VHH binders against Leucine-rich colipase-like protein 1 (LRCOL1). Designs and how they scored, part 7

Target 1, 137 residues: Leucine-rich colipase-like protein 1 (LRCOL1), of Homo sapiens (Human) (a6ncl2)
Amino acid sequence: GYGPQKKLNLSHKGIGEPCRRHEECQSNCCTINSLAPHTLCTPKTIFLQCLPWRKPNGYRCSHDSECQSSCCVRNNSPQELCTPQSVFLQCVPWRKPNGDFCSSHQECHSQCCIQLREYSPFRCIPRTGILAQCLPL
Short names: E, the ipSAE of ESMFold2; O, the ipSAE of OpenDDE; V2, 0.75 times the mean of E and O plus 0.25 times the DockQ between their complexes.

## First folded at step 2 (VHH)

Design q11a (from q11 with A33D Y103L; framework vhh_6qgx_2; at its last look DockQ between E and O 0.23; V2 from the best seeds 0.00; counts 0 for: pae E 11.8 > 2, unsure alone 61.9 < 65, placed apart)
Fold by ESMFold2, look of step 2:
Structure q11a (fold): chain B 137 residues (1-137), chain A 123 residues (1-123)
Amino acid sequence: as target 1 above (137 residues)
Amino acid sequence: QVQLVESGGGLVQAGGSLRLSCAASGRTFSSYDMAWFRRAPGKEREFVAAITESGGSTFYTDSVKGRFTISRDHAKNTVSLQMNSLRPEDTAVYYCAADTPWLFEGYSDYDYWGQGTRVTVSA
């Protein structure tokens, strides 16, 4: 199997080690690298910038700046979540993808939350049929 | 194609605990949502708990909430059901099942089922 990449390091902290200052790191980049509140030695971008990690879609947030998408919005969730921007660079409410468990149509990106089998949980499914109703065909 | 084998069933007194395990073999286990169902003697099978392919979401039938915990281990290709505070009405054969996250394409019951493990809760 594939092992971790070795780094050519002589005297400074490697990626993922705790730090307080950029200079402690071989990357010269000490910033937030995960959900943990601690700063860690982190790779710079291809433009040699030291940028903090941001939350992927679906993570709980309070401000747009926490999110990779730059969108922190509320939809059918009691809390704000990081959500993708539309093709028009607008924040859209995040909704559950197909296959995820749900309790109402509005929780789903498809707006279709159905129990397909007796004794099964409700799931988001693709919107189906010429009728544009939330029904299996 | 996935083959499922349950284990961990047995006899336990009311208030006790058991941990069921379901080992998967064959195709990539991480591609499937996993669930536990049970069938009491003379009754139809009923849903107990489910966990998404990613392991990020779980769902439980009301009668087991707070007592049962479903989890999965992608490295071992297993799904487990920790059953605490067992009651006589939990007596049943417990089955694990696997289904694709794109249910509409199959539009059927869970695609794969184990053969079951018996749980008997006495007293």
Scores: ipSAE 0.000, ipTM 0.292, lowest interface PAE 11.8, mean pLDDT 72
Fold by OpenDDE, look of step 2:
Structure q11a (fold): chain B 137 residues (1-137), chain A 123 residues (1-123)
Amino acid sequence: as target 1 above (137 residues)
Amino acid sequence: QVQLVESGGGLVQAGGSLRLSCAASGRTFSSYDMAWFRRAPGKEREFVAAITESGGSTFYTDSVKGRFTISRDHAKNTVSLQMNSLRPEDTAVYYCAADTPWLFEGYSDYDYWGQGTRVTVSA
């Protein structure tokens, strides 16, 4: 017996084509592209989810939701860029390395900004000891 | 021993500009953070600006931010302070200082100081 021929719906739009509904796409996924305020046919994820296209790392962004990493932060430049999350899945802005002058703990990668000498400016330094305290060396 | 000699001080009108220079003796200039301090008449010495040994980081007191710029020239063993938009309250003797941040002898003063150069800003 000839099984029902699956009607190949040849009318489906390919990846990257403009769409209005999921069913218009061969992927059955029509989502907003973060680079353009238009909806395009997009591939489904490995989990068969239809997610909006998001910007890869290094692209300019204004919100975390724009980025594939879900992390939009200021780097060493005045511009906000999509950046990878830390190993702890945290979105952390760029911070000053050890040795740089600072005004607060938050400015430093180490989260430690202290004065090493009485009349010297504050400087980013590594935390010390097993207790990871911010103490003068 | 490192010797520091300041120059460039003088009389200037309010709103004017002045560039101070500090020449350091010795071969170890690149190992020091450099800073400028000032002492106004009847006041205590105060921090003005600093620059790291590499020149990669600078720091300023709030009252001079946006007006003063500290820079250094490793080839000439000099540190400079460009002072713009000068105000009468900037009148002081300005001192150059050198510090080794890696010598942790506790909370101490800067290792080396210049003799100072006088800056007078008239109204």
Scores: ipSAE 0.066, ipTM 0.564, lowest interface PAE 2.6, mean pLDDT 83
ESMFold2 (binder alone), look of step 2: mean pLDDT 78; pTM 0.800

## First folded at step 4 (VHH)

Design a1 (from n7a with F100S; framework vhh_7nfr_2)
Fold by ESMFold2-Fast, scan of step 4:
Structure a1 (fold): chain B 137 residues (1-137), chain A 124 residues (1-124)
Amino acid sequence: as target 1 above (137 residues)
Amino acid sequence: QVQLQESGGGLVQPGGSLRLSCAASGFTFSSYEMSWVRQAPGEGREWVSSISWSGDSTYYADSVKGRFTIARDNVKNTLYLLMDSLKSDDTAVYYCARDSYDSSGYWYEAFDIWGQGTQVTVSS
């Protein structure tokens, strides 16, 4: 049989307080804040619904749609960041630099995606030089 | 103290399922790529799966692709490995490992922190 559900009313947090669920907030909106890299209780305005907030440039991202610029790219840093879309440099999928995880050769700028040891993940490796492990074919 | 602690291993029949967990402490878990590595009796270590710091990119060894799922909970500082359709070849000690950011690190050491391991035995 179906037993009584555990119910807890968590709508006690004010704007700016840390949250994990929408219902914890008096605003019924728990989303990422523009000045903080974590979820906070956020105002739900007449013109702005509680939609997924888009990240400004410099924030860590996992895909283009998270960013206000619609551009989530990995520079020579170990993190994907929301990046401005330049008139000369469109947000074309940039090939992964050396060191990044990969699943195929074409994902890498080097066109070389290999596993250096059986216990290591596949990574983009330089085609030439001391770390070179791929042949031209 | 920086550490990784695995749990969830055990004895299962071929075709069975297990869920492994790895509790991380002493570092900012959400900032690191994480991996699962296994070691079968009498054999070397074999990479199984990796997950990006955000959880949005996952990578699998060909031997487990389609059967295993790696996941993480950055709020709970926990890494998971969901193992379906287990085979006798999956019998091994499974280790949770923290990946290195530095490209020079993976020439010498692919991972800088390892858990103690949890035993998975698939009996026929």
Scores: ipSAE 0.011, ipTM 0.488, lowest interface PAE 9.1, mean pLDDT 73

Design a10 (from n7a with F100S Y101H W107L E109D; framework vhh_7nfr_2)
Fold by ESMFold2-Fast, scan of step 4:
Structure a10 (fold): chain B 137 residues (1-137), chain A 124 residues (1-124)
Amino acid sequence: as target 1 above (137 residues)
Amino acid sequence: QVQLQESGGGLVQPGGSLRLSCAASGFTFSSYEMSWVRQAPGEGREWVSSISWSGDSTYYADSVKGRFTIARDNVKNTLYLLMDSLKSDDTAVYYCARDSHDSSGYLYDAFDIWGQGTQVTVSS
């Protein structure tokens, strides 16, 4: 469920077991072990803090700490979004993957937003060398 | 009043299909990322799928990728989960959840509004 729960015998889950809250785990740490929001009971050490779940790229955010990338910026949107971080620790614009609906080439990671058929919606498509239909931007 | 109300669960045979719906009310649905989370008997909650506020980006747990499709209708304020090729392992209570703008600590804290859940049972 959600909301307040009755007092339960919750602290018996071992490392690697699925969890919802820290109290369910023997380690008293229920957090993400990967980029995706999949939470498991995780070891807690004095050298490593129990890390909170963080939002993937494309999610709305209010603070940098909410994002897996530590980047919460306005990216071609009126709303602040979690965006990727470059190798130089710079926040880069988040771009839509192939197949997503689009309104401009710059919205797509491929830099290509076209209609494959007349009257169909615009979509991000791969820029394949021999079959490329987009001009460089 | 802010509410999420699920429907569409039931009993199906392995390999069958189901469509879950979640009706949202009391908030600006189109401004929030939405998720489906499930809980199998005797297990903790498992994230299943998420969809961006615009519907343009979708994310799936590895266990359901290629079988489930998340979708939304921002005009009707409704979230959907289209489930194909159902397996016995998919038996769980499925919850519709609104992604929190302020997430810290738990999977529970990642979502600030939850539906009441709908039971999906895949017969062995």
Scores: ipSAE 0.000, ipTM 0.205, lowest interface PAE 13.8, mean pLDDT 71

Design a11 (from n7a with F100S D102V S103T Y106I W107E E109D; framework vhh_7nfr_2)
Fold by ESMFold2-Fast, scan of step 4:
Structure a11 (fold): chain B 137 residues (1-137), chain A 124 residues (1-124)
Amino acid sequence: as target 1 above (137 residues)
Amino acid sequence: QVQLQESGGGLVQPGGSLRLSCAASGFTFSSYEMSWVRQAPGEGREWVSSISWSGDSTYYADSVKGRFTIARDNVKNTLYLLMDSLKSDDTAVYYCARDSYVTSGIEYDAFDIWGQGTQVTVSS
């Protein structure tokens, strides 16, 4: 064989060839192509840099930014999955209604999660009415 | 009678552990969110932790996160607070409270039922 090697040499692949790492490609860009459901060597452009790999639809996710669709929601599934955006609905994460317990402003539909008294728990509160401006947590 | 009764308090050394219990009676315990609130000598009441009616969601004050665990047993109608790595600043009377979100004029009522409290003293 090749004898003792301390480094793996990756081949320079052309655009459209299957890849696992950026270094395999002459373009130094191995990403998901809109024409195929797998990673291919893709050209870099000045206007579109080689973006980090994002999860395709059907993959488990924890945040919208992980998904190619920018949509991580529960769709008739016990898990949050990367889901295609609907033409009739924007991908908006489910948020808690007023009165529910919360840990952050982002959890609440009102975008307001505050402790009304030092001895009370944090709850989703409407921004109008009792408090017009939401206090930071 | 609608009632909450705490137990499990006592004297413990810094770094020690205690388990508080709150026995609920006279209402459908499994239908209510529950909280623990404490009051140190000479200070106002401070929220410690809350748990949803199902037990699926728990919430903690920043001062106790990672040290305290709130839990409930809906079959036994009992709320728990598992306190670990206790500090002198945790010395307080601990109250079990039933959560209520009711708007009354310009104020919100946080709780409608309170227990009598159980003393926790952390001292060498």
Scores: ipSAE 0.015, ipTM 0.537, lowest interface PAE 8.1, mean pLDDT 74

Design a15 (from n7a with F100S Y108S A110Y I113Y; framework vhh_7nfr_2)
Fold by ESMFold2-Fast, scan of step 4:
Structure a15 (fold): chain B 137 residues (1-137), chain A 124 residues (1-124)
Amino acid sequence: as target 1 above (137 residues)
Amino acid sequence: QVQLQESGGGLVQPGGSLRLSCAASGFTFSSYEMSWVRQAPGEGREWVSSISWSGDSTYYADSVKGRFTIARDNVKNTLYLLMDSLKSDDTAVYYCARDSYDSSGYWSEYFDYWGQGTQVTVSS
């Protein structure tokens, strides 16, 4: 090219994006994944530690240590899921956030699971504004 | 760079079966919900099926429930659609789509990345 080559800014990748170096991530943390043998941009702990990537809420788990929350709780049958941890260090039931796919109102934190367009999947939607009418599926 | 590449489409007779595959690259596949969306000749896009990040939860449109099975392989970064008991009405271009990751907790109406599509034709 012309002139001196400018230094690239590598701190642009968000949490969950593939990385090779810590500097590529906005979190400045690129570490191993517990789901597959690759490295992901990972949030640092409250103690600013860059620890191995752990499963977010809603993922299947076998041990508490696999979950970002350190909560792996049985839901229905023998299935265990990563669930949120309360301020009092108690594992609480996980409900899907707005935007997640759903099959029933009860799965959603908002308690509203609807399809707004013909080609759109059913999603957890906030019960605000005109979408306050959350009819049974 | 995010890429989604479908394969496995073709011509099949009514009552037949097909397996569609979607190879994903350029992002952490295991962190995203994935979907299949189809578009029949002269029609708009129709959502067919979705699968959660872990593969533990699956969702189907009423028109395909009991006939289609969605699955994923997070080690191979591949999404699948197993189509049984195919009908002429299943004739469409099938697209692999990535759900947008919304860290603010609000959804968008549309997927953020789509594949090129693979043609499925059910005809006697």
Scores: ipSAE 0.007, ipTM 0.398, lowest interface PAE 8.9, mean pLDDT 74

Design a16 (from n7a with R98K F100R W107E Y108F; framework vhh_7nfr_2)
Fold by ESMFold2-Fast, scan of step 4:
Structure a16 (fold): chain B 137 residues (1-137), chain A 124 residues (1-124)
Amino acid sequence: as target 1 above (137 residues)
Amino acid sequence: QVQLQESGGGLVQPGGSLRLSCAASGFTFSSYEMSWVRQAPGEGREWVSSISWSGDSTYYADSVKGRFTIARDNVKNTLYLLMDSLKSDDTAVYYCAKDRYDSSGYEFEAFDIWGQGTQVTVSS
């Protein structure tokens, strides 16, 4: 079966066009401003909401999203700090390798969990060649 | 088991406030955009608010801007909707919904998982 997969995203909207998500806009910024009562594609340099400053490694943090590394951990320190991502740290999530049994695309390192034949179980399949779009044959 | 469980609905007077919660389980909550969708009696479903996977970006329907605040706690796998200055028009069943695609997707209302819904009634 099918599951969630990344779609091709075409950023086609110019400044001032209505939007719902940042990725719709060529500027990668969709926010409300004083010019309109609704969200519009906006230049990044005008609004800080589209230019989130993320903390470098070594800064104090409360959540992974605050850090440029997306990793906020406490390593024998009294405070959580932004830390480089590494296979040895808690911030690298375990995902099932290709060939393992799966129930959803998100379980797999490849983000692809499909059944290739009627008699085959659902397995983590690499997104390469004819399976680049994670569709069953 | 992939599941969304809502709570916090109830009856409130016009101008009042409510906080809705949605507990997520069975998937990587922090990887997906989450949304609140409502359905008033006799009406179709109406999108209310969405929040990006990281919580850095929030989006609101024009009918609720300035009154509602969407938030998430990726450590607790919980989505929230804080509703202020409630109006009779806000009376509806509120659903928590997971987008099918992660933050790289360009698919609107592509929800693959829905909660059971929680009733919000605004009445004098």
Scores: ipSAE 0.000, ipTM 0.074, lowest interface PAE 21.8, mean pLDDT 72

Design a17 (framework vhh_7nfr_2)
Fold by ESMFold2-Fast, scan of step 4:
Structure a17 (fold): chain B 137 residues (1-137), chain A 123 residues (1-123)
Amino acid sequence: as target 1 above (137 residues)
Amino acid sequence: QVQLQESGGGLVQPGGSLRLSCAASGFTFSSYEMSWVRQAPGEGREWVSSISWSGDSTYYADSVKGRFTIARDNVKNTLYLLMDSLKSDDTAVYYCARDSYSSGWYYEAFDIWGQGTQVTVSS
């Protein structure tokens, strides 16, 4: 003999229901869809992709992967925030350009903050040559 | 005529306080980073403190950190140095200076200097 149709047992959970596997959901997508730390049956994107929810720009973050932009940086704010990538699609923490006043090497894009003369302020200076090294602050 | 004119120097006892002022004229003061530089008798010039064009960022030499405060008033075109807990080693002529830096000119510090104001810390 022949058993009942297996199709009747497939995909029984609706959007927003708790899930453990994609196939449990009518959408065939079981992932995080909000700030909640639980996996729920979630609609697929317009491109039929099952993607986890990621934080929009302006949300506090601790890692690049948390952000829709893949960019979690501390710019002018005291906190790290999800930030739009540059026009070159690069996520690099903003660092001071050559010439800006500085207090430490890490503040400068060049990684060099020195005082060239005793009467000059400390500035971000370009590193030059193999024999040249950044002097201690 | 571009000018910087310092005032507020004088004789003070160790542990005392002084407020130096620098009046700027002949240029757009609010567009420039400003600094204080000092020169002790028989010594070379020594950088003391700098302030960004907006006043939001301040920088200090290690010898004056925690004792001196740099400030500016962009409406009055005036730079200040508030000197607290003065020591004999702070005795010097104090100069106000305008930052000359441009993206291609790393080796020049300042293009305009004041005439200086004498600060003497002595008992």
Scores: ipSAE 0.026, ipTM 0.562, lowest interface PAE 7.0, mean pLDDT 76

Design a18 (framework vhh_7nfr_2)
Fold by ESMFold2-Fast, scan of step 4:
Structure a18 (fold): chain B 137 residues (1-137), chain A 123 residues (1-123)
Amino acid sequence: as target 1 above (137 residues)
Amino acid sequence: QVQLQESGGGLVQPGGSLRLSCAASGFTFSSYEMSWVRQAPGEGREWVSSISWSGDSTYYADSVKGRFTIARDNVKNTLYLLMDSLKSDDTAVYYCARDSYDSGYLYEAFDIWGQGTQVTVSS
C-alpha cells in the first residue's frame, strides 16, 4: 500500500474516539482521559481550553479531584459517584435524567423508573404523558 | 456504516458457560449505552442486560441476575455478555442493540440492532 487508500489528518472523529493528534477530532482536542489508557477526542471547556478530561456527573470516582464538579460522594447510590455542586459550593445528590437506565424510582430526577416494553431496559421516564405507568405497586 | 455484529453463540449443555461478543463500527461506541436482548422460539423479545457508556453501571433482568455479566471494551469497540450456569430457558437468539438516547427511547428502545447469534442450551 502506497497511495490513496490511507486517510491523513481528517477532522472527523467524535467525542470518545481514539486519537493521536488534535486535528483528527471534530473538537480539535485530543487529550488524556482518566477512564481510558489512550488519548481520546474530548470537548473543549467553555473557555475553549483543551484540558485533561475530568469525570462528568454519574461516573464512579475515588477522589473529589477526579470529578468536573469536585464532588465525589455516595449519596443514595451504592457507589461513590461524581455529583453536582450547588451554587453554595455543596455537593448535592445526583439524580438520573430522563432516558438513563435505572433500578429504582429514587434514582431518577422524575422519580419514575419503568420498563416501557418487555424488550426495553428500565429507564427514567418523564412524569407527564406516560406517568400513569409509574403508579405505585 | 453504523453496524453491530454478534458472535460467540453455539450449542452448550445445561450448567455450561458461553461468551458472546458484539463488534461495533461506524459510530463512537464509547458514547452510547448498549444492551443485550434475546428472543426465544415462538416468543417476543426480552431485555437481558444493559451497560452505561463508561462501563461503570450495569443492569440485569431478574431472570439472569447472578448468572450473566455484561461488559464492554471501549478501546476495541466491543460489547460482551458472559453467560454462566446456562439453563434450557436461556435458549434464544441474542441481539446486541444500541440504545435510543435523547427522546427516542419513548418510541423505540434501540435505534440499531445486530443480526443476532443463536444460543442453544440442550443436553
Scores: ipSAE 0.164, ipTM 0.668, lowest interface PAE 4.2, mean pLDDT 78

Design a19 (framework vhh_7nfr_2)
Fold by ESMFold2-Fast, scan of step 4:
Structure a19 (fold): chain B 137 residues (1-137), chain A 123 residues (1-123)
Amino acid sequence: as target 1 above (137 residues)
Amino acid sequence: QVQLQESGGGLVQPGGSLRLSCAASGFTFSSYEMSWVRQAPGEGREWVSSISWSGDSTYYADSVKGRFTIARDNVKNTLYLLMDSLKSDDTAVYYCAKDTYESGSLYDAFDIWGQGTQVTVSS
């Protein structure tokens, strides 16, 4: 049976799955990407365009060309990540948006990484003035 | 059609190890973050560990950090929890859960749960 989750179960293939046609994908986008020599289901852009997939900000990378921003930066860490690019074509620090899993407040753009329920993972949460654990420091 | 099926639970002595598996079907496993949640007798649910869709990022509750390892196989559509140095406090039913904000509220991270597998740590 179907409940509130039914629309998540109606789509055929998710991001990263091999595809041959756009309609096979939940995103309605099947394009060649930088991670594989064949076509994969890919997210659409903010303008609902189906373009060749490149890694969004926050993904691990080895080369600048893998990233949508053309920025693959190592921040005194063994791990290189895709980061945003400024108007002056400079690679700027990236922080996780609200909803993403996190391990520390500084990972989040909101500067707030908390567990809202005992059975929930830690997530980047919007700052609301009532959340004591996320008060500005 | 959408299912999460846990296995690998059982009785083990303190200090022992177990490997839990969760077989996923009916959805695109590789596109979603996955988690393990446990419930001890008479207690509420407690988050244990989470893994990103790619497997690149893993997260652990302080109570299990350094003892448990979460892993996934996106080709086999299977989630794993490798449990080492088990303690009596780890006795619980372990559930795998599919994470999503699309169908859940900000306060409820999971839209699909498995049936659970019992882990008992006892001498």
Scores: ipSAE 0.157, ipTM 0.668, lowest interface PAE 4.3, mean pLDDT 75

Design a2 (from n7a with F100S W107E; framework vhh_7nfr_2)
Fold by ESMFold2-Fast, scan of step 4:
Structure a2 (fold): chain B 137 residues (1-137), chain A 124 residues (1-124)
Amino acid sequence: as target 1 above (137 residues)
Amino acid sequence: QVQLQESGGGLVQPGGSLRLSCAASGFTFSSYEMSWVRQAPGEGREWVSSISWSGDSTYYADSVKGRFTIARDNVKNTLYLLMDSLKSDDTAVYYCARDSYDSSGYEYEAFDIWGQGTQVTVSS
């Protein structure tokens, strides 16, 4: 056809305008804040950089991801609450055992994710006693 | 009889796309992790991508990350490699392989079953 190609750009709303998706906002951040009960275009914070709003400790929850602590448990309450992580709570991060596929050292319980042969995938490998394994690159 | 058979290779220009398939037979495909491995002329074998038994987790070599997508169909017993933005350096024979890693055995081979391979040539 004829005419200039139309460019689609959904980033048109200013801070404080109602939104449904991050891309609608010039800040690329659409979240709940103290100005209204609905989601509004919000400035990125120094600490949170447009992370989804998460519930503080003590709030009712249904899933771990709803909580700032990433821990939603039924302690001594009939309801699940956002709870601080501790050694006595079962909200410790699960890490992959030896043999599992991995993308980074931190995914593995051993903290060692290496490729044993150039044609093999990366796997979690035991770190005990062998200084050459998981040598810093 | 356990068998893996690749298809979908061919000649393509730089920037083109290809879809490789690997048909599995003789074993419970959905119970195994699967990988793609390639070998360029005169070079050793290079790992390309791996997929978990369920398809929920995928892994890629840095050289193909963002360009290739591994997928599986456990109902059809077929493994796929979708290759986009192909480069001349992607020219190789591509092999489908069944993962057999044992966490106790550092000397064991990574794969127990290999396909025959399918040639991919990226050339103008």
Scores: ipSAE 0.252, ipTM 0.748, lowest interface PAE 3.2, mean pLDDT 76

Design a20 (framework vhh_7nfr_2)
Fold by ESMFold2-Fast, scan of step 4:
Structure a20 (fold): chain B 137 residues (1-137), chain A 123 residues (1-123)
Amino acid sequence: as target 1 above (137 residues)
Amino acid sequence: QVQLQESGGGLVQPGGSLRLSCAASGFTFSSYEMSWVRQAPGEGREWVSSISWSGDSTYYADSVKGRFTIARDNVKNTLYLLMDSLKSDDTAVYYCARDLYSGSWEYEAFDIWGQGTQVTVSS
C-alpha cells in the first residue's frame, strides 16, 4: 500500500533530483546511477535496478509474487510454473477500472490508487494528465 | 431538484454512539456511490467513509475504521453512518455527499452536498 493518507499525496521530485526514498520521486525510483555518487530520482527501465526482478514465464515458483506475470499455477504440469495471465487460465486477477474505489495501488488496472483531496475517497486513476505521481517517468 | 439532507447529529459523551441519516431526493439514489465527509472547527474537510451503489463495498478513513459503519437503504433512498466509541476528535459537522466520478483527473467531484449535521463529543 500507499499508506492511509487523507491529503493529496503527490510525489514532488522529478528525474535527476536528489532523493532518499523511492516514494519521494514521481518515478517511484531512487537509485544510484553513473551520473552521481548519491541517489537520484531515475526513470524505471529494464536497465535500472528499480525494475523488480521476477521469474519469467516457465520458471518454477511457490508464490504468485515470484513471477513477472504475478501468476504461479499448475496448468496440466506436475509443477507450479510462472504462467502468462489470460482469461482462459487461472491468475487472471480482476483489477478495478479507473474511477472505482480502492484501498491500494495494486487493486487498480492503472496501478494507481490516490486521494485527490483530503475530503475525497481513494480511487483508481489513470497515469496521465496532472497526476504525474502515478506516472512511471 | 436534487437534494441531500442530513439528520441525527447532537451532543454525546466520549465513548457514546450516534447514528446519522442522509435522505436523498431528486435523483436515482441506487445508481450512485455515496460518501460522508466531516469538517472540524477551524479545519478543512476530511473524508470519513464511502459506500458503493449496491452497498457491497465500503471504505473508511483510518481514523474511524473499526468504530464507524456506513450503510445504505436503496428502497428508502437513505444513507447511514453508525458511529461508535466516539472521541472528542470526532467533533465536526458531518456532510453527506453524492460521489460522481467526473472523469476529470484534476479534481474529484462531489457534485451534491447536504447542509451538514453537527456532532459534538464532549464530557
Scores: ipSAE 0.012, ipTM 0.510, lowest interface PAE 8.3, mean pLDDT 73

Design a21 (framework vhh_7nfr_2)
Fold by ESMFold2-Fast, scan of step 4:
Structure a21 (fold): chain B 137 residues (1-137), chain A 122 residues (1-122)
Amino acid sequence: as target 1 above (137 residues)
Amino acid sequence: QVQLQESGGGLVQPGGSLRLSCAASGFTFSSYEMSWVRQAPGEGREWVSSISWSGDSTYYADSVKGRFTIARDNVKNTLYLLMDSLKSDDTAVYYCARDSYSGSLYEAFDIWGQGTQVTVSS
């Protein structure tokens, strides 16, 4: 799952979350998909169109056409994942955004996966700021 | 009302197995990540396992990896913890909790169950 605020209120549901109306989603796009028998929050195209769901970044894929980014690339593992494109249309390795569950620093875009309290799960958090708990290089 | 109710705890011998259940009500269960947290006698709370809203991703504390399995049934609004190869160190009250990442990194969960006791004794 994408979007760290999908648990707070309906207007901030992340990509892939169940929805009933466009405004429930961070993307302002709630469309049907063929992967699941219900409507999911979906990213808009580069032309800001709300089209039927395609796999967002981070999902396993077999073909470029399955991905919203049109980029299905093997990272440092045997699995191929839908990956973001840079500003220059280059496929870049997918990494989890802040707030997502994680198992290692390398999984996170911030490269920081920590457990803030012993009873909390590990999550990706920003490396900078007063809560920067990750040891630098 | 928003509620989480655990069940399935009990007394078991080392090497035994238990299945914990957590019944959720009063909210859209399928929209939330869920976790299991335990508290051993005289100790603080310890995270055990978490599962994504869809059930596709699961996460485990190193102490339980390979022995415990977290699962969910979004039709029945129920969270499960399947516990195999139980050790005396697994003795604790097990809590079901609804994960909340609110941008406030000081809060992990917004809803807690009442807990169910698991006792592993030789």
Scores: ipSAE 0.172, ipTM 0.680, lowest interface PAE 4.1, mean pLDDT 77

